# Ledger of designs, part 38: VH-VL binders against Large ribosomal subunit protein uL1m (MRPL1)

Target 1, 266 residues: Large ribosomal subunit protein uL1m (MRPL1), of Saccharomyces cerevisiae (q04599)
Amino acid sequence: FFHTAKKLYADDYKPAAMSSNAPSLTKDQAKKRELKRLVQRKAEAKRPATASPLYMPVTKALRYLRAAEVGRPQSQQTINLTTLVVGERGTAPLSGSVTFPKPLRYIKIAAFTNDESKLEELREKYPNHLIGGADLVAKIKSGEISVDFDKAFATPDIVPALQSQVARILGPRGVLPSVKKGTVSDDISSLLQESLGSMPFRQRGNSISIGVGKCYFTDREILQNIISARAAFKTAVDNQKSKKPNILSKTTLSSTHGPGIVIDFA
Below, E stands for the ipSAE of ESMFold2; O stands for the ipSAE of OpenDDE; V2 stands for 0.75 times the mean of E and O plus 0.25 times the DockQ between their complexes.

## First folded at step 21 (VH-VL; framework fv_satralizumab)

Design k2 (from s20 with heavy chain R105L; at its last look DockQ between E and O 0.35; V2 from the best seeds 0.00; counts 0 for: pae E 2.8 > 2)
Fold by ESMFold2, look of step 21:
Structure k2 (fold): chain C 266 residues (1-266), chain A 122 residues (1-122), chain B 107 residues (1-107)
Amino acid sequence: as target 1 above (266 residues)
Amino acid sequence: QVQLQESGPGLVKPSETLSLTCAVSGYSISSGYAWSWVRQPPGEGLEWIGFIYYSGSTNYNPSLQGRVTISRDNSKNTLYLQMNSLRAEDTAVYYCARDLWFGSLYYYFDYWGEGTLVTVSS
Amino acid sequence: DIQMTQSPSSLSASVGDSVTITCQASQDISNYLNWYQQKPGKAPELLIYWASNLETGVPSRFSGSGSGTDFTFTISSLEAEDAATYYCQQYDSLPYTFGQGTKVEIE
């Protein structure tokens, strides 16, 4: 009453029918084919990246990827890293987070609270963001501080002041804290951490893919981000605590419109 | 910001063992990169001594192999250089440096320590 | 070991002059060559990597060219703050090796 797995890549196209002369697989034959494919992928993971005809050093790969994106808007010039993952059936998908030395996006946050102890905590932890109480609300109302933040959070105690003084300003821009949007909480520290925290990654199918920079990033910035991604992927593997952990296999760099280029991720 | 700072004895005698320490701040030495030692005799050029990779693997200049050991303490985020059988020719400024080593390829040293002068004299 | 031969060993030039330093490798190192600047009492600083790529924040008057065994470093218009010693360094294979250095002095 159990079924043999047929393919590991669920979104592959499959023809609906076969001819009557085509062989059918038993559940044991299908299982043996799956195991053979796993063994083959493990063997491929052992081959050095430099043996691939598509291999390049990262700096050379970046030259080609940047060339492929010439003339595109900067927002569309993303360099992505994709690592194949080899795992036995039943091994959990890899997931985790990475904090890049050079973030792909700048997000400016505002946090509002009347709680003075919370203000002191948040200002120390988030010195590059707008943290304040009634004084900050008044400065936004007067125009002394411009609305250049992308998200805002508030404790419930300051929401009436926000609604009475700056809703006309913040509401149309979509940055007014509200309970419905989940931007009002007694624990705005957790909300800020979630919004500004590490970039998450999750294995989808047999790979992990993550943006590691824009084409206008320097080689140093992209290399340092790639090193951070590798550390995060290795930590995710270590955290599995499995007798049969996933294996990180071939890694490629690509751009939005450019080719995949094999790099040495070891 | 990543910073490296060397420390150790300024004067040592021939045939003794040199022990140098490199304190690293702003990055965990077990998280990535390689970590090199480079020396420069006064008024002369630079010589690479060796490195320790973030994984713990080491590689040494063959001209110095047998005399040098590079090690670390991850809990103190500290690198060590030990060089035995010192000679007068080992008088130099000793630097530690973060080595942008990725995969099988080195690129360059992106952060250097200030250096520490070691004089080998009778 | 790959031997790096750097020339000249020293030079003096005036502000505004074009200065050229050469570096020759004992074997083909492709483009795996860096150029460093070292001022007295300071650690070396990277100027050029991969033979010709300018590091971020380095003035555009610095440039590098060449591949294989013959490499050139140029300061197109010398400035007073460019007084320093310059080193080439190969990274094609271990051990990493440096040229002997070129001391650039302002007249």
Scores: ipSAE 0.450, ipTM 0.770, lowest interface PAE 2.8, mean pLDDT 84
Fold by OpenDDE, look of step 21:
Structure k2 (fold): chain C 266 residues (1-266), chain A 122 residues (1-122), chain B 107 residues (1-107)
Amino acid sequence: as target 1 above (266 residues)
Amino acid sequence: QVQLQESGPGLVKPSETLSLTCAVSGYSISSGYAWSWVRQPPGEGLEWIGFIYYSGSTNYNPSLQGRVTISRDNSKNTLYLQMNSLRAEDTAVYYCARDLWFGSLYYYFDYWGEGTLVTVSS
Amino acid sequence: DIQMTQSPSSLSASVGDSVTITCQASQDISNYLNWYQQKPGKAPELLIYWASNLETGVPSRFSGSGSGTDFTFTISSLEAEDAATYYCQQYDSLPYTFGQGTKVEIE
């Protein structure tokens, strides 16, 4: 049953191979055809997802996608969200970032500050991350603490200490905080929040695709990520300074080896 | 993890205005979801007051319409509830909650604050 | 406004018993119904969404069924920790409304 569903999805996304023998459409005919296609795509974008024969509720879709991935390492299997984007020619592609409640990849962060009040706050909020001041810098310098974090942030006050004491350690690893990299700020909390779980997205061609979970995530976690992605995409559309903004259209969930399933993304 | 914390005066006089705050952590209130206020009189059921979308649009229970204003400060990641012309009947535990919605199928309150008791008394 | 009527208002049962609560809507609300559990002094917690979907982390002894106007919430085997008030909630239309609640006591 699953093998036949893959063939149907592959054929629908084949750009109609322009038969080589199609008479070279005049420039005007080509333009008219493009406009007609745009109108049709816009009309399709207005159709409810439930009208699609491939529609499933998200929870049901996830069950099928997980089933399709049975026997494979769960940690390597990703649930992907793909949204078609309909826009006029010349419209800027959609881009932005989304912060997922459940990030797909865990990153360990280090945060450096001499502000004790901030340290306490950060330690409370981010107990699994490396948070410290001069003492932490000293421990890194001495080798007591290994550099096993993926990113580091700092307030301006501690930057001189980092540069003088641990630049040779953190620099080669690319994790030294710097103003140029945007990893130094008085509002270090915001930096951490933005960095943790933030995933960039960009429209490629006529679609946006983003990972929204791993197969071992709960339905709730994946759903929350999808909701966050939806909000981010909508925000990107709203921020378009165009009289004719892009339109979000058909949205599908897929797994690494699973089929595309249409979901309601409204 | 998303956390909500209500705060406000425990006691308000009749005809005065109630002002409550809900501090949200672990998620930006402008990034998604809707955010509701729900109240519960002591020993009674739950009443939905209204919500504010992540975009800033609001909806209110018609039973309370005209008396209620829900607002937010994105910079503080804080929600506000204002209720005018308080009566004894407005005595309740007030909750803020996050509203999850997805498509046309799912809508529910997935995170709640602990609630704050407001007593309206002379 | 859509009125939600729960039955019974209260019940007492023993550990291991099956408990059933009903909720009736004043109009057809399809599957747009949730069930919450509220323990004393705590906020409500979601148990069931969309009439029959179990929330993540909720024990399988909880279930929901029904559509249209008549809904049922069931605890298949009551545990001591299940002592709480349960509420149905419709989200078919604004304003969102709750049932009056069902208090479940354990003997």
Scores: ipSAE 0.310, ipTM 0.710, lowest interface PAE 2.0, mean pLDDT 90
ESMFold2 (binder alone), look of step 21: mean pLDDT 92; pTM 0.937

Design k3 (from s20 with heavy chain S55E, light chain N31D; at its last look DockQ between E and O 0.54; V2 from the best seeds 0.00; counts 0 for: pae E 4.2 > 2)
Fold by OpenDDE, look of step 21:
Structure k3 (fold): chain C 266 residues (1-266), chain A 122 residues (1-122), chain B 107 residues (1-107)
Amino acid sequence: as target 1 above (266 residues)
Amino acid sequence: QVQLQESGPGLVKPSETLSLTCAVSGYSISSGYAWSWVRQPPGEGLEWIGFIYYEGSTNYNPSLQGRVTISRDNSKNTLYLQMNSLRAEDTAVYYCARDLWFGSRYYYFDYWGEGTLVTVSS
Amino acid sequence: DIQMTQSPSSLSASVGDSVTITCQASQDISDYLNWYQQKPGKAPELLIYWASNLETGVPSRFSGSGSGTDFTFTISSLEAEDAATYYCQQYDSLPYTFGQGTKVEIE
């Protein structure tokens, strides 16, 4: 009994192109609509985060986000902060940098100076980094110390030695300190501090998004980074030379695969 | 690294006003966090006095309300504690501390000063 | 104000011993509890936050548990350096309140 399986011809339901004849809003209607939207967005920005049905305390949010990432390598999962930005048309996008107390990426830095007092200070402050003077330059030259650092900084006094002795080693690797790159300064401590943990941010569309931690970070570490981000965003707003500066609005935390959770960012 | 350093008179007379300062380094007090004062009488437990939030709002322990004022100078990155009508019971080590505070339920004292002893005596 | 009651007020134990301290809140504070260590002449240091989270750099021999009204702090294997006074602190509501402290002495 060879049951002839009738090939049900899947009728090509060409979805009727609903010609969205949405009547082209007059220029005036469009402007009014935009203004109304702006007013609404501003009003929303003034609402406390706690009024959102998606609100959770940051610590609770982090628990949920970590749970959402279970089974995945924690080192690869990032916690992201997204803040909506409300501004008038033509307002410059917010941009800046934030230095996190707990950087998302570890970078190894080398610092070169002939100032012994600075060396001691830097060694104390940055024990996991390569800090040295002429002796360090010599060790790099000889190959005793491998170039395994991501960035290098120097005071002006040691630059000639770097150029003469290790430029051929550090140059091809792109880690040779130079004035042009902004990696040479008398205030090397500030330079290092700014470089370590610094993350740029830029408004894209109507939001700023930045990684504020890894899932293996402690809640405290992530909180500290969030606080730093808030400060940086606020500074960016304050630095706007506009009569109508941008307004920070609803802020959400998310993980790589986790949902967006509204948090208090005030 | 964030550092806090308390300073003030070691001895104050009863009924006088206590004035303490807390110099903060490594972080701007106007950038974030709350900044608390905590005291500890000799051999006793800890008592939270109050805090000033990074935006300038203050909150005080009701037990000390009316006698305490916490203020700051952003230009000096310095916190201040003023306490009026001192009593012998106000003898304590006074600490300033940084508090992780987001306006909801995030209250961690992560950095402390070394504390300064204030003795109230005639 | 939320009252925090610690037990015991003091204890003596030997190196290697397990030590347990309890903290009871006068009302439900969820898991909004911190534990601090204070050594003589020093400021308190945070050990545990949110009832059970170990602060960065704190040895794993320290642990916390509990929720609601009853909390426990444990040192699994006491070391000589652990001689200190330990305090619980609630942050469910203002004002912040501390337990009376537990002095841990090493025999």
Scores: ipSAE 0.620, ipTM 0.858, lowest interface PAE 1.1, mean pLDDT 91
Fold by ESMFold2, look of step 21:
Structure k3 (fold): chain C 266 residues (1-266), chain A 122 residues (1-122), chain B 107 residues (1-107)
Amino acid sequence: as target 1 above (266 residues)
Amino acid sequence: QVQLQESGPGLVKPSETLSLTCAVSGYSISSGYAWSWVRQPPGEGLEWIGFIYYEGSTNYNPSLQGRVTISRDNSKNTLYLQMNSLRAEDTAVYYCARDLWFGSRYYYFDYWGEGTLVTVSS
Amino acid sequence: DIQMTQSPSSLSASVGDSVTITCQASQDISDYLNWYQQKPGKAPELLIYWASNLETGVPSRFSGSGSGTDFTFTISSLEAEDAATYYCQQYDSLPYTFGQGTKVEIE
């Protein structure tokens, strides 16, 4: 089995301004300690993943992670990717979305259009989703159809009706189609196809974590999802346009009951 | 759908330079994977020529002794192969292929072009 | 460079037969070994990766085994559409190298 070893870090500096039973750091001493830790983390981010004793190739890692989930229902066996992020205090956190070739879960969507030909096309392609025009808008306004969808899209021709009739219902839930969010288009078929695979991510603390598959996914499906995550994370870094952007550091794969395994994410 | 299509001359003379292109559609060649050239002499086996990684670094089969250059144009989503000092033994079907390359480890070629025959003769 | 030696170079068998192809590496490649099928006029197609794992959609009559230097590929019940040339390919180190190929013909 894998061994987890905790790295113990000690600051080189101890304040001398207070008694031994209640020492505290000055603002300058705290800043010096923080900067030293940042420099160390930046140096760690530059080391190749293969230098880590916990490194293994992705397909080998998947073999061990799948073994660790034996005895659980397959639908509950999620493989997660975690990338450490190194940045100075005040640097904007990373965020964005990933379109996975193999989505992890079914999401419910709504599509709104006044174009009858598009309604027929979309209903054939997406029978388990809400597809409709003005009648669907009215049913949502009346409460006949509950807002149980995760995302919604519209052609421009129905946006005024959405804004006038259901904005107070859909807006607070974050599912109102808008041009700013990219959920309004003349070609909603392509929006639906891309967004059904979409997964949002954002940095929390010093890391980004995202599910990249289930244990029953094939190696190819998980590898392709990881490649998509890498592209999305690099795009998020590039979009910062800061003089001091965040740096992507060590990346691990894990499962609910398995260990964290270092992979080469470059 | 990811598609790769090779093109280039059918007949080339010895000592000349081969220039091949590979048009890629359905995926941006700078967004991920590695992009390989592979050749197969008629009736013979396969030989890996080299690849260009999505970030631009290259690696070549040393058996070709530095005669090969792989390059790309990201704006045209196109790969290029140049091979100098051609000889009869360079007669082959030339393929471009997408490598499911990740980190420091290659796994396999998941998409191939149809191949283009190049004959080297006087 | 790692040399990959396949045997036999060709074989002929009837529908329903079991056929076996071997592949030998000149040094230990662990289990970093793929098997491809190539039909005339077409590019190779992946059947097996990581020595023994079937690619999605590949019939279960195909199997692979082995590690280190000695690898085996088996078609347990030959079908007419299995007439092709089969290649092993190592991916332990660059340059990637292929076996010479084994042509399988149907009698």
Scores: ipSAE 0.339, ipTM 0.694, lowest interface PAE 4.2, mean pLDDT 84
ESMFold2 (binder alone), look of step 21: mean pLDDT 92; pTM 0.935

Design k4 (from s20 with heavy chain G32D; at its last look DockQ between E and O 0.56; V2 from the best seeds 0.00; counts 0 for: pae E 4.8 > 2)
Fold by ESMFold2, look of step 21:
Structure k4 (fold): chain C 266 residues (1-266), chain A 122 residues (1-122), chain B 107 residues (1-107)
Amino acid sequence: as target 1 above (266 residues)
Amino acid sequence: QVQLQESGPGLVKPSETLSLTCAVSGYSISSDYAWSWVRQPPGEGLEWIGFIYYSGSTNYNPSLQGRVTISRDNSKNTLYLQMNSLRAEDTAVYYCARDLWFGSRYYYFDYWGEGTLVTVSS
Amino acid sequence: DIQMTQSPSSLSASVGDSVTITCQASQDISNYLNWYQQKPGKAPELLIYWASNLETGVPSRFSGSGSGTDFTFTISSLEAEDAATYYCQQYDSLPYTFGQGTKVEIE
């Protein structure tokens, strides 16, 4: 909203102001103020979340957040977690990845290799996905197996068969493995894990925000995901190797249309 | 899939020391959660023994303090329970369980082992 | 320690009956109460958490209510498979404490 009126500052005598809008402080004064603010922020981070009037246990918070999303499409009702980060000026932003016990997005993949050892390994690890070699390529070419996967990966040894037999089928759908797209590797296990198992996060400003579930997830699923996020955030802090590491502070849960609710996280 | 499996001796004598193990698969015991031992005498109710946090810190039921030690081996992903000076009243099924612990508050045990019966008899 | 007093210690009822079990805490525990079902030779299974929330996959015939010190667990239409022992458990404060259990038998 625009201001429509201002009270003019007319006092002829004014002592020096130390506000953020005051003239530039000396380097010593600015350093002392920043140290005082940092000490205060660290002290606030140590105070229990239960002291906040906005605090709720997670199960109670989820009841309110789900209620705020009633009447909206279930696939659009995401519950988000935001954690404040307290750290020294110039400290690198925190980043990392989280593997959730209950993923927010289901994707289906196809993995192609002529290596029988890799086929056996991948089929055991990924039973709900399409894993195969030349036989799978032939079944896709014939139409026996439909193209219902979101991404595909291949080892180099099967790429010629993919290009010769199914490029006209997979190419238009954007799922043809290629070296240029980075979906061809001798180590497709790493590519699969990157695509399925992890959600990246990065600190923006003084907070980290990540989705931890859909409103239709059970309380157990959301709680287990939140715990995974906490573990990943603590790992990111530990990996900084700093004498004055970042501190994880107040955490809130929110939904797209619901309020931010303080929870006891860190 | 997180799974917990207890093992140990089925029959022990009074005054001996009980040693139980809980093998955990599907989750690293040093990553998060708390990890509890709970026991149940035959035909009776449940008693919480204590837990070990993912950080290694322990908390014990005061009624058993001084006789119980909970420890772990992170490289084997295994929890241990030691209970000294066994008596007949220590006869029970012993469970390990994962505490869905968040912040300053436990919510419930989300995974349980199958339990192992320990009989203390002369 | 918070004492949990569960009543009755046992009951017998027919399939289709409504069954009620009560649990009383020695002090105010707000809604921090769970209900578990235990069948012979098996570990307890969570049915209800936070006094009234059904765990995933638990039939809707199970329900819980109450807050503070007095809590109620109800099976609205008993099934043969519900023969088990039921426990309340508080989690407001350590040590966690359980009720003494209620054995439900089908007659």
Scores: ipSAE 0.278, ipTM 0.692, lowest interface PAE 4.8, mean pLDDT 84
Fold by OpenDDE, look of step 21:
Structure k4 (fold): chain C 266 residues (1-266), chain A 122 residues (1-122), chain B 107 residues (1-107)
Amino acid sequence: as target 1 above (266 residues)
Amino acid sequence: QVQLQESGPGLVKPSETLSLTCAVSGYSISSDYAWSWVRQPPGEGLEWIGFIYYSGSTNYNPSLQGRVTISRDNSKNTLYLQMNSLRAEDTAVYYCARDLWFGSRYYYFDYWGEGTLVTVSS
Amino acid sequence: DIQMTQSPSSLSASVGDSVTITCQASQDISNYLNWYQQKPGKAPELLIYWASNLETGVPSRFSGSGSGTDFTFTISSLEAEDAATYYCQQYDSLPYTFGQGTKVEIE
C-alpha cells in the first residue's frame, strides 16, 4: 500500500508589497507633528508617576524584579534605571557621572602617599583597599605584597619612589600612578572618591539608562544608588546653559529579564 | 561617608529661642534626600520635629508647628533648627538625620548625628 | 497622627534567650515600619526597614515581621551587646511617629 504522499505545493504567498504610499507629509506638516509630539511629551513629563498604571513603589518594584530573576545567578542580574528625557530638537544630550554609594563593580585600589595623616584618613575611609607609603612600596618591591589591585593612585611626593622601585612591576600591569593618567594628585582623597563607584551616563536618544544595582544588593543599597542617580541627572539638567533645558520624564526600573516598572523619580 | 554633627547651646532659658546647627559632610544637602530633626527628652522616646527637602521645602510636626523653623545654608552645607518659646518640656537631645525620600514615599533615617543636649532651665 | 504602641516597655533576659517585642499601629500602615536600636548616649541605629528587611551589617539574629497594624521584632539569641532600647517607627504618613521604646536588659 504505497501511500502517494501528495506534495502539497506550498503556494508562494508573495506578500503583496503594500506600497505604504503614506503620503509624504509636507515639511510643514512634519514640523507641526513634531511640535505636537513635543508638547505631548512635556505634558506627560509633568504627570505624577503615581498616575501610571505601571507605577509601584521602589521597594515593591524591586521585589517583583528580583522575583523575575529567580533561578538565575544574582551576581549577574542587574537592576537598571531608565529615565526619559524630553527636549527640543537641537538641545545637547545630557551627560555626566554618578558616584554610587554601592558600586556595581568592586574595584580594588592602591593608594600611595608619604603623608602619614593622609594615610590614616585613607585607611579609615577605605579599609578594604591597599593604602600605604614607602613601606608599602618596599613590600611590593620585595614581593611580599602581590599586585592584586585594579588601579593605583598617588600623591606627588611618593611618585619618585614608585618610579624607581616598582615601575617595572606596576608598569606592565598598567597600574603605575602617573600624572598623564590623572592618577596622581595632592588631593588623593578626592581622586579616590571620584574613581570609586563613579559611573558615567549619557543620554541616548530620548533616555538615560544606568545600572543602579545587582539583584543581590539590599533595597537600601539600590535606593541609595537611585537617589544618587537622580541627583546626578538633575545636576546635568541644571548645568545645561540653555533657555530650554531638557526635562526628566517617566522613570522605570527593570532587571535583566524583568519588566519595566514605573517609579517615582521626582 | 556622610557625617552629621549637631551643635548649639547646652542651656537655654524658658521663653527664649533655641538655635541649633547641623554640619553635614560627605554629601550635599541640596543634592537629594530629606534632612530631619528628631529630639529625645531624657529617658523618653523619640519625637520627629520636621525636615527640609533637598529642594528647600519644609515639613513640620503639627505638634510643633508655629514654633519650629528648619532652614539651611547650601554654601556651608549646614542645617538649622530654630524653636521659639522654649519650655522645660523642650529639654532633650536633638538629632539631625538624613531621610530617604521619593516624592510621595518616605523611607528611613540612614545617617544620624551624635546629638546635642539642650536643657531648658531658668 | 498615627499612634504606635510598643510592648513591653522593658524586659530582662539572659544571653542566648529569644526576645520578642511587639508594635501596634493605630491604623493600617502596610509595611512602612522600621526598627531602631539605641544604646545609651548614642543615636538610634536602623536594624530593620520595611517591617522585615534587615539593614546591611546587622546580625541575622535580628528579624522583623508583620503588616497592617501588628508588627513583631525578634532577637533569636540575645547577646550581651544587645542591651539597648528598641523603637518601632512608622513612615506611612507624616508626622513620623515612634513607639515608646522597649528597654532590653541582660541578666
Scores: ipSAE 0.329, ipTM 0.723, lowest interface PAE 2.0, mean pLDDT 90
ESMFold2 (binder alone), look of step 21: mean pLDDT 94; pTM 0.950

